VHH binders against q84jc2. Designs and how they scored, part 267

Target 1, 232 residues: q84jc2
Amino acid sequence: MSKMRNLVEEKFLEFYESWVIQLELYLHQLLIAHNNNTMSETELRHLISKLTTHHKAYYTAKWAAIREDVLAFFGSVWLNPLENACSWLTGWKPSMVFRMVDRLRKSRVVLVEAQVKKLEELRVKTKFDEQKIEREMERYQVAMADRKMVELARLGCHVGGESVMVVEAAVRGLSMGLEKMVKAADCVRLKTLKGILDILTPPQCVEFLAAAATFQVQLRRWGNRRHYVTHS
Short names: E, the ipSAE of ESMFold2; O, the ipSAE of OpenDDE; V2, 0.75 times the mean of E and O plus 0.25 times the DockQ between their complexes.

## First folded at step 15 (VHH)

Design xf36 (framework vhh_6qgx_2; at its last look DockQ between E and O 0.80; V2 from the best seeds 0.00; counts 0 for: pae E 5.2 > 2)
Fold by OpenDDE, second read of step 16:
Structure xf36 (fold): chain B 232 residues (1-232), chain A 126 residues (1-126)
Amino acid sequence: as target 1 above (232 residues)
Amino acid sequence: QVQLVESGGGLVQAGGSLRLSCAASGRTFSTYAMAWFRRAPGKEREFVAAISGSGEYTFYTDSVKGRFTISRDHAKNTVSLQMNSLRPEDTAVYYCAAPEAFSWFDLDSESGYDYWGQGTRVTVSA
């Protein structure tokens, strides 16, 4: 039974579809830039800026949407099951991007020692921040399980007029906590991306961004294909 | 190639303290995170603690939090593990570990490290 999409889901779905289309266009440009060594540094920086702006736009939209319904982002209907399975707190796990960085190192990209040192430190920092968030999430879950979820479950069984208000309040409380966690996670994502881009040269940034975008697009395509096969 | 040599292990009574040291030889000591692992008798090797290249970030397995402290001395190229309030369950061979290069693996994963010391035995008596 296809879960009826709420308004937030519908709106964000539309946004995301458009966003992905644009991402694919940028990916194409990134690939061209990567394969064409004739682009100036200025041009590369401009392209990088476009991508960063594009990502910022995503989070801007996301944060607006989560204010309305953060729960919509847990089990996002605009993502396929594979994408959802790969999600950590409603998005990509920040530490995973260093896999892409590692791939760059194994490719034609030569990182100088100073870059490696910074990247390593950033990797560890990112992990630290992730763990911090996870700990907070655990604390949150324990707190909620003991108090609000039980209350919600209890109230759900007693559908009365007064009970609706209490349930709504409880849900709001839960949502606020989740929103905080999601935003925290997103901040780590953004900081991680920024950190990487600050360390890399413009050509390296282009390659990194191309790899990241490729991964995202392929994950979506693969997931969609799998989903189609399972439902056909 | 990095060589790691652990020291400081021994027999200690429960509640006692030990300080383990790992001397690293090589060029990239300050660049990469280093870690301590341990292997208890009949058990698999497990993560104990890790420290970033700069020393700013430290990580611990839950069972040692508040009791163990990992630190590093860049001047001496050493990583240390101060172990306080030792328990019999801390009995193990402790290993120092370091990566060859940049890795995306988790700090608490053995796969994130390429170089290992021979280990130093810690025995905590009841």
Scores: ipSAE 0.619, ipTM 0.862, lowest interface PAE 0.8, mean pLDDT 89
Fold by ESMFold2, look of step 22:
Structure xf36 (fold): chain B 232 residues (1-232), chain A 126 residues (1-126)
Amino acid sequence: as target 1 above (232 residues)
Amino acid sequence: QVQLVESGGGLVQAGGSLRLSCAASGRTFSTYAMAWFRRAPGKEREFVAAISGSGEYTFYTDSVKGRFTISRDHAKNTVSLQMNSLRPEDTAVYYCAAPEAFSWFDLDSESGYDYWGQGTRVTVSA
């Protein structure tokens, strides 16, 4: 029915399903904390730590997997088409998270001037880091195209099985370059997340994390619902 | 009240240099990014360059990268654009822009800026 999946894809699919289920459980806890004032600051920090640890675990697993097969993360089998369409370099676009920060600023919590200054600088830094990655990706893609053309032109005047070796080398080069770019993008994601959580107070962090988790869960639910519309 | 005033425009020969300055008054804009945009006759206004509140991060449209340098001076509340290796296609009215408050808009988006100067003309002769 579907295209044969390799072992990396099957292993990560099972990991991701479990990881999302746990995220949904943490979302429930975040919503309870967000909707009432029943938790101490210590309890809020503990919940925030659970969320940050959960996100770090995702990237630990991801970075192990991309070492084996980075291409699996471009059009992932564990994501629905809507989730894949919303991806930037295999994940959420770091600068877009500031829409959620803007919702915080307009909601029940008040940001003091010191927080606003730090958040604005972080937003600009995040965009700067994104653009550096996009430029590096563009340069890499151009270099790969030029390198492939040179190698194929050189091989075209030779006889034997050298074309397989050139193709394999090009694929290895592409994979290593993509792995580098994906890790760089993930580092920006982690630095942006940590930066936001460092600036916000614990109640504000809970509200932010709830918004982020809600968006991720809703994107998955909406995309899955589209998959089942064919019965009408 | 809040005003942005550009200066330094003029006529220059291709390959030459020009320095634009934007003086901000009415408040200090050190918290937020500031930008330069330009509009050639008959064209839409386009992004040229932006600089962060701290001055640490700079952004440029591709056509000016390596030729233009944006900088700011917090003591004088000014932003400058050093324009080198000028080309006829750089001919435009140049506008300085600044935001009122925090915004999630991209730095190259007009929607991210609330205050605009009246512009300074730059003409580059072949």
Scores: ipSAE 0.156, ipTM 0.633, lowest interface PAE 5.2, mean pLDDT 82
Fold by ESMFold2-Fast, scan of step 15:
Structure xf36 (fold): chain B 232 residues (1-232), chain A 126 residues (1-126)
Amino acid sequence: as target 1 above (232 residues)
Amino acid sequence: QVQLVESGGGLVQAGGSLRLSCAASGRTFSTYAMAWFRRAPGKEREFVAAISGSGEYTFYTDSVKGRFTISRDHAKNTVSLQMNSLRPEDTAVYYCAAPEAFSWFDLDSESGYDYWGQGTRVTVSA
């Protein structure tokens, strides 16, 4: 059966629900800006800044929460099963952002030569950075199979204050390792997002952010519809 | 007029090494990532390795990490794949690939590449 939520899970669930509602409002503004070419560059940059700040707020809240309980982010209760199935190290796989734009009318993004050069480098760099993180996660998983961890798990089956304290220390060590890994992955996400936005013009940024937000919102709606349909 | 020509394939024993080369003509690809793919007998084409336009960033499929090294030479307009510690499962026809223009597709997606060579055959004996 489903586990009861802890305080960190409940607090982040409330945060995330509010964050998604605001994302949907920003998506509406992005779609208006994209369909109406009447906004000035200053107005477009202001809208882009709102989205950038909104994403930064997510990572600020996430990093505070994982400091308290990183395991809450592996199989998150605020995400539906579809969203959880699509997660890579507790969030988006950074390179997927390039696919999301392609899927959602990339032909409207007309790139100049200087942008192409920078985007090509960023695309490969993102894959390179992902590969480094995956290598670190593999080493972490090997460390979990270490004899010391096996012995600590065995001790956790015995009653005793000292054994309980040793197991608790091991769990804290495990959590700190996962926290570092998740933050490293989040840094790749933020660098990829910032990199794309720094390369694109304001109208192209609006189109990119609208495509990304549309995919995120639709993925949540598809998963929520499926989840409710399967419940008795 | 754009052509990609692979060379360096051959027969080698398990544990051996081969260096594949891809020579591009008709245009330069210095801005674009280029990739190697392979197709084993009776199987679909799979991604092997990619290298950025600058040559600074590389990406490999898991089965070749630590064994293969992709590199490029802008002066010669070539991309090379150094294959070490070869295994029988590396037996395949190896293809060089390049894009016409920027693509939002992943590096390991065939859909991201427009130009393909005819391939060079690598056979690793047990």
Scores: ipSAE 0.603, ipTM 0.859, lowest interface PAE 1.4, mean pLDDT 85
ESMFold2 (binder alone), look of step 22: mean pLDDT 83; pTM 0.866
OpenDDE, look of step 22: ipSAE 0.213; ipTM 0.662

Design xf37 (framework vhh_6qgx_2; at its last look DockQ between E and O 0.74; V2 from the best seeds 0.00; counts 0 for: pae E 3.4 > 2)
Fold by ESMFold2, look of step 22:
Structure xf37 (fold): chain B 232 residues (1-232), chain A 126 residues (1-126)
Amino acid sequence: as target 1 above (232 residues)
Amino acid sequence: QVQLVESGGGLVQAGGSLRLSCAASGRTFSTYAMAWFRRAPGKEREFVAAISGSGEYTFYTDSVKGRFTISRDHAKNTVSLQMNSLRPEDTAVYYCAAPEAFSWYDLESESGYDYWGQGTRVTVSA
């Protein structure tokens, strides 16, 4: 029934391409702010607010699309294979963002003891929330791997009626469960992002957001470029 | 000088319980996660449990979930491991571990921890 791309995939591809272009424009502004130590705190906070609003807009669009087709977000057509390979439950893995925080610390950003304490607790909380989600996903994997249920449904489908409805109900139930799991993962992502930005000073937030946007843009560019290289 | 001292090991029958304690001296570790690892005869040291600096978040390897409970007491600068429903496969030397500084990545890896106790032996008999 699908024809190469379904309507949800086509709409979100169009949205995502525009969203990434805008992210690249914001990255340019972040890099200017990173290299310009004369910007006021008010100007920095405004730029940070633009980035947080941009990220929230992504999740608003994503959650609307997931309601129609959560499976489109597992191996997404708007991402190249490298981007998809780096995904954890339809997005960046929340605990891995602290690698960027660590790189900020090593790039001569001085974190005071109070910030370090808060960041360590946030990192551990984030890992805790991730493990909780991973355990729930394991339960769904077991349910999806029940070959006996699938085999009985197939026998019923050839006779017709109740067995088809049982399979459809089971698939719908698993899809709704996946939708909840993806939203839970996205909530951890949003809470982690907000937590980091609340702990960092405005100049540090600009550096963090620039690093995060740079990584996302570079991952997209490098993944696309691998297709251009011929072996010679 | 930073030291970690484990206590509470011993011989116990399968199904029994033990409580391990780790006393830290020379430094307070209230900011950082602390962990228990174990080494069974002929095996590599493996992760058992970890607890956040605040004590609010705990982590367990799958084989001990529901049976072991990690806790900490900041006033005493101690971390404890309550081990219930012990099995022969829990037989190991148990080590307390702490980082020198913030560990940013993997709570379950030996490389995340810089200070180790000398260990306390736990033997679980049939």
Scores: ipSAE 0.344, ipTM 0.725, lowest interface PAE 3.4, mean pLDDT 83
Fold by OpenDDE, second read of step 16:
Structure xf37 (fold): chain B 232 residues (1-232), chain A 126 residues (1-126)
Amino acid sequence: as target 1 above (232 residues)
Amino acid sequence: QVQLVESGGGLVQAGGSLRLSCAASGRTFSTYAMAWFRRAPGKEREFVAAISGSGEYTFYTDSVKGRFTISRDHAKNTVSLQMNSLRPEDTAVYYCAAPEAFSWYDLESESGYDYWGQGTRVTVSA
């Protein structure tokens, strides 16, 4: 059932497609940098900066879009079912990135004790922050279920002009709360990424970013393949 | 290899208090999170509390929130669990746990920890 895409969905879909294309280009550069030990620290830092800027751009666009329609990001039409299934509050779960860090440790990357200590603390902090958000979300859901959803459900049954305004107001209230939660989650994501990048050396950052980008791209590719098989 | 030794268990009446202690030996204790788990008779081992390396962040299972407090002493390489307002349901063998290295596993999961103490028995009578 081709869900009628609203304007926000359409615009963000276009943006995201372009964003992913650019991500793939950066991934290629990251992989080259990772495999070629000839790049200077300055060059690596520049590449890292490009990637971080790219991610910032995503969130800038996202936040602009969620102001218009935060609900569009719950069940994002620009993501495949696999990507959506892996989504936590409209994005990647912050604590999941430490799986990538762990993979780095198992690879050729040697982390010094000081880095390990910082990473471990950051991991726990990230978990703490995630839980806070989850608790808030639960609180929000309970509060909404008690008041607004019931009202919306009741109003949905009454097809009157006044009912539309009330429904709109209720939806707006719901949306505002969701927006707050999404932004909070995104902040944790950004802080977590920043924290990791601050702890890692430039070469390690490149490897980490390459791994992260690879995972993202592969998840998309795999999800798309599965989707085509099920619809063929 | 990290060795963990629990102490402080015993028999206590409902509403009473106990303080468990876990002494860690062999590695730098301050780098990694530490946790308490418990196993009640006939039940699986469950998460009780965890504390970050620095001690700044603490986690608790819902059933012990407000009653139990996890803390650590870096100078002594110990983790403690202050248990207040104990209930019969808190009766269990309590285990101290520590990871071998950096782990991506959930702090509330047994899989996140590699080293375990022998446990200390806590019995809360009605």
Scores: ipSAE 0.688, ipTM 0.882, lowest interface PAE 0.7, mean pLDDT 89
Fold by ESMFold2-Fast, scan of step 15:
Structure xf37 (fold): chain B 232 residues (1-232), chain A 126 residues (1-126)
Amino acid sequence: as target 1 above (232 residues)
Amino acid sequence: QVQLVESGGGLVQAGGSLRLSCAASGRTFSTYAMAWFRRAPGKEREFVAAISGSGEYTFYTDSVKGRFTISRDHAKNTVSLQMNSLRPEDTAVYYCAAPEAFSWYDLESESGYDYWGQGTRVTVSA
């Protein structure tokens, strides 16, 4: 984790802490709804809508922030070391959502044939989309290691006039490329989330969202408590 | 009842090509993703490639990307693996795998598959 912060990092850290607190409150409501069969379909749909809106708010704030400083999202200061270690292109890996909801694999959720067909297709499509983005990231890393970038890194050590302008242009290019990849990854995340919610019934959606939120909240708590573990 | 039978293995020189086929009987898997795994001598089984029920989406392990192509034929109830630019490290027994029902496991996880073939041997000489 970097110890340095800029204004974008400070502002997003404040946003993220508030966002997580609200996620925990929604998780509490999801767990109550999941354990209680007396909630109406309208009430369940309203709760699902609140969670969907909450996740959209995160991406709205994130995309505004990456327009200013995409590098703030690589090794984020608002995430603990465990969360950063589990990050894939500045967030959760879309296909891992299927494993996050292990509860659905063993639960009383009865999937009808039409749902199974759509979920199977979405599962493979998600991996296909991830692989396309990983190929783009690999090309980006190769481009960064190109002789031109190596030369620019050398010039950056002796900043002056034309050298400053050339380095600044290269850094701008790198940031724009990373912004595109991060947005592409976030689009796969949102499509995967929406895809699952569109396939599932409201009670199944509540169970899915509760499982996903539980994993996210617990991962943060495990990471925050690691400094109390004694290593000899 | 359910049986997966692989074919198409053999000996080939480095740089050569082979086409593996997996014939399924006892049920159709048109809804489900199917996969190829391989086991090299003295090693654990590893994921190679997977294909969606529709055949529209595919996923490959890094070492075979651009060299292998997975496809399926619903009419014949078969899944094929076209292997090009073969390398000595591709030497292994290749297995076809299919699930009994929808699985929340990753495509690369053996745990997501219930039906396995007996395998077909591929040997790539230096």
Scores: ipSAE 0.689, ipTM 0.894, lowest interface PAE 1.2, mean pLDDT 86
ESMFold2 (binder alone), look of step 22: mean pLDDT 83; pTM 0.865
OpenDDE, look of step 22: ipSAE 0.415; ipTM 0.769

Design xf38 (framework vhh_6qgx_2)
Fold by ESMFold2-Fast, scan of step 15:
Structure xf38 (fold): chain B 232 residues (1-232), chain A 126 residues (1-126)
Amino acid sequence: as target 1 above (232 residues)
Amino acid sequence: QVQLVESGGGLVQAGGSLRLSCAASGRTFSTYAMAWFRRAPGKEREFVAAISGSGEYTFYTDSVKGRFTISRDHAKNTVSLQMNSLRPEDTAVYYCAAPEAFSWYDLPSESGYDYWGQGTRVTVSA
């Protein structure tokens, strides 16, 4: 099954491949920092800052790309099928970050009372924010089935100047709605990530970021390996 | 000894309402999220709803959204579940759950909760 790529898809594919390579390099640094008690708190904060900047660079590039073609992010050509199957509104599900930190769970990280209070609140808030976005997606899907949308789809079967313009305006409106929803989801992702990093100490942040990056990198490797491994 | 005690269950006709209450003793849970789970006859326990320590944020399983409302009262050390527009598929024993400490387990995961009540039975007739 061949799929044609557009300019937005080609440019973001190139960006994403480079971005993932750099993430793997940062993961290596995080694992070294976690396993060796040689880095100062200043050095740890510098490494955490590099990861934060790296994630912000992703969203800067993504938001520029979805402004041009938001649909490229639903069933992305730069993601393998496993990564696409695990996507929630074009990216990782924010609450999944709590599930992804199996390493932190197993290490029995000692949290002080103030951290526990903030993390517990953030944990539920993240689910609450996700649920609000899911309700918005449901409303969007209902609007897609609206009689007006059905009528516009019918008009799209007729190729003519006026019909083409009306259909193009409708498609643009739908794309703008999806763009707004994707950006809302990305804002929850960034707030969740920043919230956790603001609560944790620098050594705990390193453990958290290492666990999250490990999951992201391994998910990509598992999906890519499945494409090339055949047993006979 | 920490104990959670549920109350408010009963028999109700489809479309009816019930209010469940969970009273906690032996410890306050004001810092922690608390949850309601249910177990229908012949099935495993499933998540219903959770509420944050502050009471500001709530999360519901899809099948009860818009029909159920979770709330808490810190002064009384209680968590309540207001159930409206009840359906026969809501028939279950309802359990209150609370954690011992923070965990990275997913909010709807039973693994995240250490204290459980004995449950209160809800039967919804067609």
Scores: ipSAE 0.712, ipTM 0.896, lowest interface PAE 1.1, mean pLDDT 86
Fold by OpenDDE, second read of step 16:
Structure xf38 (fold): chain B 232 residues (1-232), chain A 126 residues (1-126)
Amino acid sequence: as target 1 above (232 residues)
Amino acid sequence: QVQLVESGGGLVQAGGSLRLSCAASGRTFSTYAMAWFRRAPGKEREFVAAISGSGEYTFYTDSVKGRFTISRDHAKNTVSLQMNSLRPEDTAVYYCAAPEAFSWYDLPSESGYDYWGQGTRVTVSA
């Protein structure tokens, strides 16, 4: 049964589709820049800035949307099943970006020892931060399971006027907690990205961003293809 | 070739403490994270703790949080695991692990580490 998309889902779907299109355009530019060693550092920095701005825009939109309906982002309708399966707290797992860094090392990119040291430190930090969030999430889940979910379940069975208000309040409480968790996760994502970009040189940043964007786009494409095959 | 040598294992009563040490030879590991793993009898090897190159950041498996502390001494090229409030469930052979280079693998993943010690046995009696 095609879950009737709520307004938040519809709006964000539209946004995301546009956002992905733009990402693909930037990916193209990144690939050109990566293959063209003639671009100046200034030009590369400009391109990096465009990408970072683009990502910031995503989170800005996301945060606005989650204020309205954070639940929409758990099982996002704008993502295919593969994308959703790869999601950690409504997005990419921060520690996974280091796979992209590894790819850089395997490529023509030479990381100096100082960079490697910083990246290693960042990796551990990122994992530490992820764990914190996961612990908080666990705590949240336990707390919610004990009180609010049971109450919601009980209230859902007794559809009376007063019960609706209580249910709404309970849902709001749950949503606020989830929103906090999602934002926390997003902060780790952003910090991780920033950390990586701060460690890498502009050419390396371009390559990293290209790799990341490629992965994202391919994941979407492959997921869509698979989804089409299964429904066809 | 890099060698890791663990020490400090032994028999201890429940509630007791042990300090494990891992000495690295051949090169310094100041750049890379190091970890402790353990293998209990009849079980697979599991992650225990990891520490960043600088020592600033540490990561622990849930079962040892608050009881175990991983640390490193760059001057001595050693990693240590202080184990407090030991439980029978902590009985295992403990292994020190280190990567050859930067790893994208998760800290708890064995795949993220290239060098392993011979292990030191920790037995916690009830």
Scores: ipSAE 0.079, ipTM 0.590, lowest interface PAE 3.2, mean pLDDT 86

Design xf39 (framework vhh_6qgx_2)
Fold by OpenDDE, second read of step 16:
Structure xf39 (fold): chain B 232 residues (1-232), chain A 126 residues (1-126)
Amino acid sequence: as target 1 above (232 residues)
Amino acid sequence: QVQLVESGGGLVQAGGSLRLSCAASGRTFSTYAMAWFRRAPGKEREFVAAISGSGEYTFYTDSVKGRFTISRDHAKNTVSLQMNSLRPEDTAVYYCAAPEAFSWYDLDEESGYDYWGQGTRVTVSA
């Protein structure tokens, strides 16, 4: 399990590094598009599509990886401590994206009343979904604490071949539950993003995506710098 | 100026019911979520329930789930809280809350709301 775990971490780390590089490239394009009002709607939609596809690719890879080792994503080694600290169920908290939307609203972006209404509704829905997941997680944690964790703790005290198998089974059970929760969270993330993009105009989408990508990239860069300073 | 006015509070025996109402004036709130909070004696104000602008989505604090129902009437510009199976622990001043505009704050946090009523007192006797 340890070897497999390490392999999953290594593979995903490589993937993520490449993914982030590509994200930075797209960010550059988004910024150009945002600053250049000469791009056609078709071009903007194409760019948006590229970004959405890129994000879909991330989750595809993630879901494949979590099938192998979901625990690797709790305390992800490919993320810096700051990124991890900002993580909710192995990713960004869905409701957090509305901070970006609010930022847009306060900027040059003019949202019509119909958009505001839809966004507000979506915000409430997102919160509802988050809470639902959190409740399920709590339920899961209680259940696991009562069963699996106790079993694991007990088994950890016994060094033997049979104990290893039992521990593995317990870990698998735990992992399956966690995987379900992570996927549920990811679904809320994707639905939230889709919802926002469906409400916004193409230019607004570009600005939103640029803001989101910027935040992500800056969070990574800033976190990395701090990490190097503290360990140097 | 936007004003929220709560009504419907009072003394009720455990197991009883009350219906609180909040009337909003100064503008319409159909676009934005509204919420109920409460403050028990000696405690901090806590979230009770929220409802989306459309009324389609509602959520509650765990302690009131299944007992309380939040609703809104767009025509009257009101939000209501039906409280059933009341318990002594529900004793508090109940506040209606609404945001000024679109906000990223959590709906179960006070910071998510800009306008507050004066509150209506609910006392549940044992």
Scores: ipSAE 0.208, ipTM 0.662, lowest interface PAE 2.6, mean pLDDT 87
Fold by ESMFold2-Fast, scan of step 15:
Structure xf39 (fold): chain B 232 residues (1-232), chain A 126 residues (1-126)
Amino acid sequence: as target 1 above (232 residues)
Amino acid sequence: QVQLVESGGGLVQAGGSLRLSCAASGRTFSTYAMAWFRRAPGKEREFVAAISGSGEYTFYTDSVKGRFTISRDHAKNTVSLQMNSLRPEDTAVYYCAAPEAFSWYDLDEESGYDYWGQGTRVTVSA
């Protein structure tokens, strides 16, 4: 229903605003830690744990929300137009995190051969997993344009209980399909993030997380600035 | 000196098949992803396919997905590209590519690869 869609959007908007504020606070701590080589391994691990818990909280809230209204996540009202333009299946494209890690690329911290081997495998695996999801999305889009679906849409214009029930069942099926694909994409995101953090040392994890959070926060600020100038 | 040498190109009719091979010498690339790129007349070089160091994971450009299969043989230090259901638009010079070290560039970016072969010509006739 439309009322349920509005409630899901309002609740997630409130959640997301608070979540982003906390991410900015964690980013500040990550930048301090990255520029300070005196922090203990236990202190770094604790900070990394706070960030991973924070990201897991996002997916917990997201999956609860998409169960109620997955369409709220396509063109999300809590994201500015720039953030929405950069989305891949309602979130960041998993392989893009490898491209956003400028600090590791420019860092004086050397990756050992064992880490290089694992990162290379993860980089290609992430692309492989993305292609499987993109294939499923393509099949979904083809099914939406299928002649049988078009016929069901036409039948929905007729006044009758039977046609209404059939159309409602089809719409529920489509929403369930989208929910499944979004969850699959989120699983790739979480596996990619966990995989990188499992491979890197605590100082390297801090550098990686700082780079990722910096990009996310800056993308939001750039988009909000543009939104501000167009918002009367 | 590191060298990549491609072979297996030729003339084939639409719907036919060709198998390209890339032999690496001077070093092994068992840790690193390797890729195939192609350049059609009058066009820039474009990505075709990549394979992980282990050979377990592969990535393809959309236009060849389901028709081409990339594989590797660590013992022979080779990467192969099996091309099926060839189309006239697949006509190009095909290049094998390998990196010097781990790269944060995406698999389909030329900048991620440091070693390139001379290429092997594939011509698909209607």
Scores: ipSAE 0.657, ipTM 0.881, lowest interface PAE 1.3, mean pLDDT 85

